# Designs tried in a protein design chat: VHH binders against L-Ala-D/L-amino acid epimerase. Part 33

Target 1, 347 residues: L-Ala-D/L-amino acid epimerase, of Pedosphaera parvula (b9xek4)
Amino acid sequence: MQIKFWPQDLKLAHTWTIASSVTSGSDVTSVGIVQLTDRDGTVGLGEAAPARRYNESTPGSLDFIAKVDATKLSFDNIEASMKYVESLASGQFAAKSAINVALLDGAARKAGKPIYDLLGLGFRNNHHVTSFSIGIDKADVIRKKVLAAEQYPVLKLKVGAADDKANLAALREAAPQKWVRVDANEGWKTKEHALEMIEWLAQDKFIQYIEQPMPADSNPKDIAWLKARSPLPLFGDESYHTAKDVDHCAECYHGVNVKLCKTGGISNAYEALQVARKAGLKTMIGCMIETSILISAAAHLAELCDYLDIDGNLLTTNDPYLGVTAEKGLLSFASAPEKLGLRVRAK
Short names: E, the ipSAE of ESMFold2; O, the ipSAE of OpenDDE; V2, 0.75 times the mean of E and O plus 0.25 times the DockQ between their complexes.

## First folded at step 13 (VHH; framework vhh_8fcz_2)

Design u7 (from u1 with F106Y; at its last look DockQ between E and O 0.40; V2 from the best seeds 0.00; counts 0 for: pae E 4.3 > 2)
Fold by ESMFold2, look of step 13:
Structure u7 (fold): chain B 347 residues (1-347), chain A 121 residues (1-121)
Amino acid sequence: as target 1 above (347 residues)
Amino acid sequence: QVQLVESGGGLVQPGGSLRLSCAASGFTFSKYAMYWVRQPPGKGLEWVSGISGSGGWTIYADSVEGRFTIIRDNDKKMVYLQMTSLKTEDTAVYYCAKGRSEWRDYGFQYEGQGTQVTVSS
């Protein structure tokens, strides 16, 4: 098998600030692209979108991919291929995601199916809704972003900073009845402060749920204390890395957020979603800033999800791929030019 | 097929009380939030109240809070709207609506045929 890989810069449409990290004035982020080609000429595409939060970077992901011996990879045996890749290092989840996604793209193409059919899931066009993210910013910027996002039925508002109340007020001035999902990104450091903020949010009639109110490394008893008292549902994001976290998250949250670059790809994300559902947790799938490769990869798992937040390519101006679309927030493959595998093609 | 059947509407005087009922069938009732919405004469549809699948969370429009109470009985697959201190502006056709999930969420998947409430002196 041949392997090619390269970095891809993505230009942000808006500057992002979240509670767990601050990116101010930056309009570029970087991902890694992987292309696998077998002897039949079948091509599989994958992507690594590493996050500094997990001590990963695009250069580090590409360095890991450079160590992979492509002769040990096969579209016909993904399990053995990933066993080999896992043996090279612990961690490196974004890089492993890129390889796993590329392997599944190629395997599904050889089987004559889209990935969601290879997995036995199917996909209902225009049924699944993604939220659209509004970052932490000044009130006047929040109002402008909310007005520009009118087409989306659900917004995700980033919180966890000093001006959270002013930012929600700005959103409500622009959109009094818009449905909102709140993401604190570990921003409320004590259980008492988190509960205070959640009780304030619950006064708003159009708040659905809250992601990761407290740091993932908080005392688990404090997170469970918060869950027991919360008037709104809580989702673990940073707390749910792989399926092995399911028992902890079932104790501490009402639902979990799965991301391909946390699990190491579609194969492990499928397992993470299934074990969470079996444990009685609500599920969602989320993303980083990503191209249509990873966004489409996540969409192939949508039938296992109660909620979706896969807007990463919509937050950029230069996504180089065509795949799943999100017209008015509704996910669809109906207009995707590629019919097999990921259903992704370069522009 | 999802079915929602409203009843309990009628003519009442201002300050009066009325209880609306909604019988649900064709879906796992406890897995979905339920809503009441209304359509005043010559106007569009207005959201009134919602209740989570378990009944643990309720929400109300500002115009009815403190006067209306939403209640559900998951064993009987029923949702109710207890209305008190009725005002002329509460005159509308009231619809029961099935939400898209157990929790608060955007939009409705289905709504019934409605029941008329008329508040007149």
Scores: ipSAE 0.187, ipTM 0.608, lowest interface PAE 4.3, mean pLDDT 91
Fold by OpenDDE, look of step 13:
Structure u7 (fold): chain B 347 residues (1-347), chain A 121 residues (1-121)
Amino acid sequence: as target 1 above (347 residues)
Amino acid sequence: QVQLVESGGGLVQPGGSLRLSCAASGFTFSKYAMYWVRQPPGKGLEWVSGISGSGGWTIYADSVEGRFTIIRDNDKKMVYLQMTSLKTEDTAVYYCAKGRSEWRDYGFQYEGQGTQVTVSS
């Protein structure tokens, strides 16, 4: 096995702002790309999209990947490979995700299958709908963003800032009847404030659910209190990293958002989704600002998800890969040039 | 296997009424929101109405609100759409659709052949 890795700059179509992190005005974010090549020439692709929220970075991810002994990786033994990779350090979930995705891509290719078939999940084209995210901005810019997102039937509005009401109003002006998901990214610090905001939001009949209303380190009793009183379903994102968090989230939330960069890859995301479902939680799969590598990787798990928010590649202007498409928000592999593995090719 | 069978469509004059029915099978009916969607001639699919798994909430597109009523019978595994004050613009093939959860959703699944509703003078 050989391993290649490099940074990839992604240009954002719009300035991206959320409650927890003001991306310092940069219109560019970076990810790490991983390519594994077996002796027989089989290639697997992966991607590291670290989140600052979890104290990860692209340089850190690449440094971690640089320490990986490629000779200890095998498409024929993903479990042993990952056991080795996980032993190298605690954390580094984005980097580990890159390796895991690449391993599964290679394994699936060798098996002559897409990953979703390798996993026994299948994939229904044009069945799964992804939301399109609208970042925090001024009301007039929100309006413009929403208008530009006309093709997408479901929006996710970022909130947790001072101008939430104005922003929702602007959204509704531009899109009077669209389904909207709300993501607070931990923006509401007290259970009382969170409830007040949720009750206000609930007056909009097209709001579907609230994602991570309170900080993940909040008292679980407070979150549970909020859950019991919320007129809308609550989804844990920052509160749900891996399957280990299922008990906590079952108490505090109605559903959970799973991300490959949080779980450490497809394998762990698969587990996280399954465990959540068994616990009676609704499931959502999300993303970071990512290329079609990770977006497609997430799409392979779509059949395990009640909701999808895998739009990270759609928010960029220079995605260097082709994979799952989301025309009108409908996910499809039908036009993907690659038929096997991750079903992703470089442009 | 999810099965949805629509019925009740027909030709009606403007201002008239129709009641659509959908028989559902192949899944735990009460755990999923149900929707009616329609496809007007030459247009894309649009949602019309939705009802939660328990029937606790209903939702309507602005174009049909006040005129259409969605109801469900979980014992019979049926969902209905009562349409009143029909307009020519309501002409479409109507489909019953299964949501992906018990809550508000747009990731719905429809499997039936639909039922034609034609509103014409």
Scores: ipSAE 0.038, ipTM 0.440, lowest interface PAE 3.6, mean pLDDT 92
ESMFold2 (binder alone), look of step 13: mean pLDDT 84; pTM 0.866

Design u8 (from r2 with N35Y I59T; at its last look DockQ between E and O 0.49; V2 from the best seeds 0.00; counts 0 for: pae E 6.5 > 2)
Fold by ESMFold2, look of step 13:
Structure u8 (fold): chain B 347 residues (1-347), chain A 121 residues (1-121)
Amino acid sequence: as target 1 above (347 residues)
Amino acid sequence: QVQLVESGGGLVQPGGSLRLSCAASGFTFSKYAMYWVRQPPGKGLEWVSGISGSGGWTTYADSVEGRFTIIRDNDKKMVYLQMTSLKTEDTAVYYCAKGRSEWRDFGFQYEGQGTQVTVSS
């Protein structure tokens, strides 16, 4: 098998301004792209979107991928291929995700199926809806971004900072009845403060749930204490890395956020979603800033999810791939350029 | 097939009370949040109240909070709206609606003909 890999910069669509003497004219993040080609000419695409939060980086992901012996990979035996890849190092989940997604793309193409059919899940076009993210910013900018996001039925608002109340007020000024999912990103450091903020959020009639209110490394008894008292559902994001975390998360949260770059690909994400569902947890699938490769890969798992937050490519201006679409937040493969595999093609 | 059948509407004086009922069938009732929505004359659809699948979570529009109570009976597959201190602006066709999930969520389905509530002297 032949392996090619390269970094890809993604340019964020938002404008960032601060009161300091320095402002950025652009904001970029980097992902790694993987292309596997077998002797028959079948091509599989994958992507690594590492997160600094997990001590991963695009250079580190590409260094790991460079160590992979492509002669030990096969579209016809993904399990053995990934056993080999897993043996090369602990961690490196984004890099492992790139390899796994590429293997599944190729395997599904050879089987004459899209990945969601290879997995036995199917996919209902225009049934699954993604949230759309609004970042922390000044009130005028939040208002403008919320108005520009009118088509999306649900927004994700980042909280966990000093100006949370002002930021929600700005959103409500622009959209009094818009449904909102909040993400605190570990921002509330004590259970008492987290509860105060959650009780404040619950006064808003259109807050759906809260992701990761407290640090993932908090005392589990404090997180469970919060769960027992919360008037809103709580989701573990940073707390749910792989299926092995399910018992902890069932104790501490009402639901979990699965991401391909946390699990190491579709194979492990499928397991993480199924295990969470069997444990009585609600499920969502999320993303980092990603191209249509990983966004489409996540969408192939949508039938296992109660909620979706896969807007990573919509937050960029230069996604180099076509795949699943999200018109009005509704996910669809109906216009996807490919019929098989990931259903993704380079522009 | 999802079926929602509303009843209990009628003509009532300002300050009066009514209890609306919604019989549900064709889905696992306890797995879905339920809502009351209304359409006042000449206006679009307004959300009124919601209740989680288990009944542990309820919410109300500001205009009805303290006057209306949403209740569900999962054994009978019924949702109710107890309305008190009715005002002329409560005049509307009231619909029962099924949510997309057990919890608070965007989007809902209404399938019934609704029940007319008219508050007039």
Scores: ipSAE 0.062, ipTM 0.577, lowest interface PAE 6.5, mean pLDDT 90
Fold by OpenDDE, look of step 13:
Structure u8 (fold): chain B 347 residues (1-347), chain A 121 residues (1-121)
Amino acid sequence: as target 1 above (347 residues)
Amino acid sequence: QVQLVESGGGLVQPGGSLRLSCAASGFTFSKYAMYWVRQPPGKGLEWVSGISGSGGWTTYADSVEGRFTIIRDNDKKMVYLQMTSLKTEDTAVYYCAKGRSEWRDFGFQYEGQGTQVTVSS
C-alpha cells in the first residue's frame, strides 16, 4: 500500500458564519485529501475535514496521516487497518476518517461494488433530500442567499446570534413556504433561553427541528428538561460523536446528527447511525465544508438516515471532484462518472 | 412493501366539499407522518397537508389553509383529507404520501395511483 496526502483549499461561495464564530467569518477553508494505492493499482480516496470545534485542523490531520505506515493498511482487512490507525493517537477523527473512507473506497472497488452495496444498504436515487445551509449574516444577505438557493426545497438556517429573528424574517420573505431546519450550534446557553427561542421558532409551521440548542457540556438534566418541553424535535450534533454517546443522547435528544469527521469514518458512522436507530433516535447525517469525496461518502449511508444535511460541497466554488449530485436537493449517483467505490472521480 | 390507496375524488362545483381517504399498509403506520400531495394539470407535484405520526401536529400549504383538514386513524391505518370551499385551482390528482419520520419532513414517498379531484362549474 502507498499513501499520498495533500491539502486542498476550498473557496466558499459566501462568507460562512455560525454561532460560534459570529465575529470571524471565513471565505476559504482547507481539507486534507488522502489517496491509497494498492500493489495491484487499486485506488481509494479519502478526505479529512477537521472541525475547529473539536480542536482539529487540516495541518494537524496531515501530520497525523504522515505518521501512518502505509504497509500496515490493506483493502482486504479494513478492521485490522483501522485498529492500527486508531492506535497511533487518540482523537484525530478527521484524519482517521480520511483513512477509513479511502480503505472502504478501495475495498469496494476491489469487490466491484459501490460502498452502499458493499455495506448492504443500497441507495435509491432521487429519494433522499438534503437541506441547504444558510449561514449567519445580515438580514439582507440572508435574503439574497435564500433566493440564490431557490432550487433547494429544504433549508437549514444557522441561528444562535443576536439577529436570529430578523434573519428568519428575511428567509421567510424570500421563501414563504420552504421547510426549514434550525441549527443553533450551541448558541443558547441556558435551558430557559433555549426554550424561549424554540417556542418562538415553533410559531413558524415550516420549522422541522432544532439542532444542538445548548452547549454539549451543559448539564444533561437541563437538556433533558428542554427536551421534555420543546414543541419541536431536538437533534444532538456536538453532543453525538460516536455510538458511545447514544445513552446520553437518548436521554437528551429526539435525534442525532452523525458526521464522518466526528465518528472517524464510514465504518464508525455506520455504527453510530445503527445504534441511534436501535435506541429509538431519529438519525441525520451531516457534513463540514467538504469536497464531493466526503459528501459522497456520507451519501452512501443515506438509507440509514431520516434526514440529510450533506451540502458542504455545494457551498464551494472549486470542488475538485465529481460524485453524488443534489439537483433540487435530491441526491443521486446516476450521473456520477465512477460506478464503483465512493463513486467519485477527479474533475 | 409500502402500499397507499387513495379514494374519494370526483367532480365538484366551486364552493363544494370532498373527503379523500387513504388506506396504508406495509409499514408501522403510527411511526410516520403522512401527507397529501397533489399534481395540478401541467404543474409539478406540490404538498398540500401533513400530519405527524401521533396526529398531534398538522400543517397545511398556504393555498389550502383554513379550507382543508387532515385527519388520521392509526387503528385503521387511514389518512383523510376533508376539503371544503373548493376552488378551480384545487383541480389535481391527489396522492397520499408517507413521510420519512414521525415529524415534519420533506422527501415523502407516494406509491398510489392517486385520486382525481376536479373542481369545475
Scores: ipSAE 0.023, ipTM 0.327, lowest interface PAE 5.8, mean pLDDT 92
ESMFold2 (binder alone), look of step 13: mean pLDDT 85; pTM 0.877

## First folded at step 14 (VHH)

Design v1 (from u5 with R100Y; framework vhh_8fcz_2; at its last look DockQ between E and O 0.01; V2 from the best seeds 0.00; counts 0 for: pae O 10.2 > 2, off the site)
Fold by ESMFold2, look of step 14:
Structure v1 (fold): chain B 347 residues (1-347), chain A 121 residues (1-121)
Amino acid sequence: as target 1 above (347 residues)
Amino acid sequence: QVQLVESGGGLVQPGGSLRLSCAASGFTFSKYAMYWVRQPPGKGLEWVSGISGSGGWTIYADSVEGRFTIIRDNDKKMVYLQMTSLKTEDTAVYYCAKGYSEWREFGFQYEGQGTQVTVSS
């Protein structure tokens, strides 16, 4: 088959005007796009959204993809294709995600199905709700972002910095009763400090849960100590990379956050969600800053998830693809331009 | 299959007490948070109180905090609302509601006819 791949810049068109922090333009991040075409002309699209946290980058992802011999890939044998791709290097999960998603897009198109039907899951339009993210910023910027996000029934507030209390206060000034999910991104370094912050958060009536309160590499006994005392549910994000982490996360958390670029694609994310559910964990699927390719790919797994945080394309101004929509936070494929595969096309 | 049956409402004087009951069936009761919501005369539905599946977490609307207590009995599949220091503003039809998970959430499901609470001098 033929493989094409290229970088795609994504613009975060949020402006924050602080004299010493003013950028000359919109913030930009980069993803890698993959296109596979087989002999029949069937096309599959994929995307790599690497994160610095895992020592990955878009140039590194594209360099890995350049090493892939496309003659060893097949829409008719995804398992063998991915075993070959996995043999080329350890890591490279964003790049492997791009290839796996492209393979599933093509395989599902050839099978005459959307991916969620190929997986036996189905998808209920306007049933699944995504949160919408509000980042750390000055209080007046937070108030503006929260007011602009009125349509979303659930917000995700990033914490783990010195101004957490002021930031929540600013959010509550703008939206006194908005439901909020909190993400500390490993920001609370000791179990005692984490518990103090969680107890403070629990005083707010509309905080739903907390993602990754402590560093993923913390002593597991400290995380379990925190879990046993927490008045709010805890989700492992950085702690849940692949299905291999399920036993650790079952001991340390009430639920887990799966991301395609952590697992290496839909195939492994499906497994990661299923083993977490079997272990009694609540599940969510999250994202990085991504185009509609990966956001739609994640949405195909929504029936395995208790919660969703797949707003990555909503935080951009220049998503070059159409796919799943999130009007008022409700995920739907009803208006998607394609009926098969990812249900995604270029604009 | 979800069934919620409210009872225990009535007429009471301001400052009085009343206990509402809700019998639940058709679902694994302990896996879901439960809520009380109310509809005052001529107004929309408003939430009153919630309790987690295990009973380890409770929450109250500001207007009732300190006066109302939500309780659940997972063996009997019952949720209760103990109301004290009742005010005329508490007059409403009270509904029991099932959450979609064992934790806090922004949505819930109510199915019963409700039970009338009237607080009047």
Scores: ipSAE 0.006, ipTM 0.413, lowest interface PAE 9.2, mean pLDDT 89
Fold by OpenDDE, look of step 14:
Structure v1 (fold): chain B 347 residues (1-347), chain A 121 residues (1-121)
Amino acid sequence: as target 1 above (347 residues)
Amino acid sequence: QVQLVESGGGLVQPGGSLRLSCAASGFTFSKYAMYWVRQPPGKGLEWVSGISGSGGWTIYADSVEGRFTIIRDNDKKMVYLQMTSLKTEDTAVYYCAKGYSEWREFGFQYEGQGTQVTVSS
């Protein structure tokens, strides 16, 4: 096995701001690309999209990947490969995700299957709907963003800032009847404040659910208190990293948001989703700002999800890859140029 | 054919400074992000810094953040790495790398021989 890794700059279509991070106003982010090549020429692609919220970075991810002994990786033994990779560090989930995704891509290609078939999940084209995220901004910019996102039937509005009410109003002015998901990204610090905001939001009949209303390190009793009183479903994002968090989230949330960059890849995301479902939680799969590599990777797990928010590639202007499409928010692999593995190809 | 020629390395004492240069040719320079990577003795390749095609965005490894500065001159097709407060652990062969998304091959494209940086008292 050979491993190549590469940083990729992604240009954001719009400035992205969430409650938990003051975006430096940068219109550019970076991801790490991983390519595994077997002796027989089989190639697997992966991507590391680290989150600052979890103290990960693209440079750190690349450094981690650089330390990986490619000779210990195999498409024929993903479990052993990952066991090795996981032993290198306790964290670096984004980097691990890149490797895991690449391994599965290669394995699936060798098997002559797309990953969703390799996993036995299948994939229904034009069945799964992804939301399109609207970052925090001034109301007039929110309006413009929403208008630009006209094709998408479901929006995710980032909140947790001072102008949440104005932003929602702006959104509704531009989109009076669209389903909206709300992501607070831990922006509401107290259970009382969170409840107040949720009750306000609940007056809008087209709000579907609230993501991560409170900080992940909040007292679980407080979050459970909020859950019991919330008129809207609550989804854990920052509170749900892996399957190990299922008990906590079962107590505190109605659903959970799974991300490959949190779980360390498709394998663990699969487990995280399954465990959540068994625990009676609703499931959604999310993303970071990513290329079609990771977006497609996430899409392979769509059948395990009640909700999808995998729009990271749609928020960029220079995605170098072709994979799953989301025309009108409907996910489809029908036009994907590659039929196997991730079903992703470089443009 | 992509050509990258590094220069500016040398021997310096801890706390010293060096400026590395990379001359690029064989591609539309301004369209691609440029990176510096390094290989310490007995270690693998490490990512050091990157700069977008336009120069509007820069990124640094944690180990060099605040000490190193990457800049580029698109007119001259040059990328530079200003290194300050150098440490012994900065000792490595430094390579300039072209970032690209158009290729099916992924990895740091460093075509040069690199330039040796040695930090020693």
Scores: ipSAE 0.005, ipTM 0.256, lowest interface PAE 10.2, mean pLDDT 92
ESMFold2 (binder alone), look of step 14: mean pLDDT 84; pTM 0.866

Design v2 (from u5 with Q109D; framework vhh_8fcz_2; at its last look DockQ between E and O 0.70; V2 from the best seeds 0.00; counts 0 for: pae E 4.2 > 2)
Fold by OpenDDE, look of step 14:
Structure v2 (fold): chain B 347 residues (1-347), chain A 121 residues (1-121)
Amino acid sequence: as target 1 above (347 residues)
Amino acid sequence: QVQLVESGGGLVQPGGSLRLSCAASGFTFSKYAMYWVRQPPGKGLEWVSGISGSGGWTIYADSVEGRFTIIRDNDKKMVYLQMTSLKTEDTAVYYCAKGRSEWREFGFDYEGQGTQVTVSS
């Protein structure tokens, strides 16, 4: 096995701001791309999209990947490969995700299958709907963003800032009947405040659910208190990293958001989704700002998800890869140029 | 296998009323939101109304808000759409649709034949 890795700059279509991060105003984010090549020429692609929220970075991810002995990786033994990779550090989930995704891509290609078939999940084209995220901004910019996102039937509005009400109003002016998910990104610090905001939001009949209303380190009793009183379903994101968090989230949330960059890849995301479902939780798969590599990777798990928010590539202007499409929010591999593995190809 | 069977459509004058029914089978009915959607002549499918699995919330398109009422009976596995003050623009084939969860959502599946509603003077 050979491993190649490099950073990829992604240009954001719009400035991206969430409650938990004061964006330095940068319109560029970087991801790490991983390419594994085995002896027979089979190639697997992966991507590291680290989150600052979890103290990960693209440079750190690349450094981690640089330490990986490619000779210990095999498309024929993903489990052993990942055991090795996981032994290198306790964290670096984004980097590990890159490796895992690449391994599965390669393995699936070798098997002559797309990953969703390799996993036995299948994939229904034009069945799954992804939301399109609207970051925190001024009301006039929110309007513009919403208008620009006209093709998408479901929006996810970021909240947890001072102008949430104005922003929702702006959204509604631009889209009077559009379905909206709300992501607070831990923006509401107290259970009382969270409840107040949720009750307000619930007055909008097109609001679907609330994602991570309170900080993940909040008292579980408080979150459970909120859950019991919330007129809207609550989804844990920052509170749900891996399958290990299922008990906590079962107590505190109605559903959970799974991300490859949190789980360390498709394999663990698969587990995280399955465990959540078994626990009676609704499942959502999310993303970071990512190329079509990770977006497509996530899409391979769509059949395990009640909700999808895999729009990271849609928020960029220079995605260098072609994979799953989301025309009108409907996910499809039908037009993907690659038929196997991730079903992703470089442009 | 999910089965949805619509009934109750017909010809009615503007201002009239109709009650649509949908019989559902093949899934745990109470765990899924149910929706009514319609396809007007020459137009695409549009959602009309939705009701949560438990019946705790209802939702209506603006075009039908205040005129239509969605109700469900989980014991009978039925969903109903009471339509009042019908307008010519309400003319469509109406379909019952199964949600993908018990909650508010955009996605739904409909497999029935639908029931024709015609509003004409």
Scores: ipSAE 0.092, ipTM 0.617, lowest interface PAE 1.7, mean pLDDT 93
Fold by ESMFold2, look of step 14:
Structure v2 (fold): chain B 347 residues (1-347), chain A 121 residues (1-121)
Amino acid sequence: as target 1 above (347 residues)
Amino acid sequence: QVQLVESGGGLVQPGGSLRLSCAASGFTFSKYAMYWVRQPPGKGLEWVSGISGSGGWTIYADSVEGRFTIIRDNDKKMVYLQMTSLKTEDTAVYYCAKGRSEWREFGFDYEGQGTQVTVSS
């Protein structure tokens, strides 16, 4: 095989207000793109979206990918290919995701199928809903962003900080009955504080669930104590990396958030979702800030998920790929440019 | 197989009352939130009310809050919508719907065939 890889900057959409004016600006983040090409000319695309929370970076992901001997990869044997890739280092889940996704894209193209059919899952267009994230800012900015996001039936709000009550109030001023999922990102450090905040959130009748209320490294007994008392469902995000975490998460949470860059790709995410479902956990699939490559890759697993939060490309201004769409929050491959594999093409 | 059978609709004058019933079968009833939704003539489906599996959480659309009450009886596997102070705007086909869990959530996975409510002089 031939392997090509490069960094890709993604620009986040953002608006600042300075005094009585609006200042438009962007923050940037970086992902790594992988392209595999076999001797037949079949191409598979993949992406690494590493997160600092897991001690990964785009340069580190690309350095790992540079160590991969492409002659040991094959679209015809993904399991053996990934066994080799796994042998090169522990960790590096974003980089491994890029390679696994590219391998599945190519394998599915050679099989004449989209990935969701290769996996035996299928995909129902305009059935699966993604939440849409509202950036944290001052109340006036939050109100404007919520109004601009009216088409989305479910929003995601970051909590776990001092401004939580003001942020929710601003959202409710703009959208009194919008369904909201909240993500605390490990922000409530004790079980007593976490319970207090969850009980406050539960007074709002349109809050669905809470992701990762406490640090993932908290005493498991404290997280289980919280679960037993919570009036809202709790999802493990930072706590659920791979299927190996299922027993811990079943004791501590009502559901789990799977991400391709936590599991190391579609193959492991499929297993992580199936194992969680068999353990009685609700499932969701989430994302980082990503292009349509990883967003589409995640969408191929949607039939295993109770909830989806795969809006990472919608939060950018310069996604260089076309794939799954999310009109009114409804995921669809109907207008995707490719019919096979990942169903993704460069613009 | 999941079955939801609505009844209790009819013609009523403005200001009147009706109680809608929904008989549920084919699933562990107490493990699922239940909803009432409605479709006004010529319009799309809109949610009306919801109740958690335990009954501890209820919600109402602004247009019906204070006038409608959702009630469930887990022993009889029934959901009711007690409707009072009916307005012509309440005219719709009303559907009972099964949630996907005992918790509040966006969306539901099954709805019945509906019962017609007509509010007219």
Scores: ipSAE 0.232, ipTM 0.648, lowest interface PAE 4.2, mean pLDDT 90
ESMFold2 (binder alone), look of step 14: mean pLDDT 84; pTM 0.861

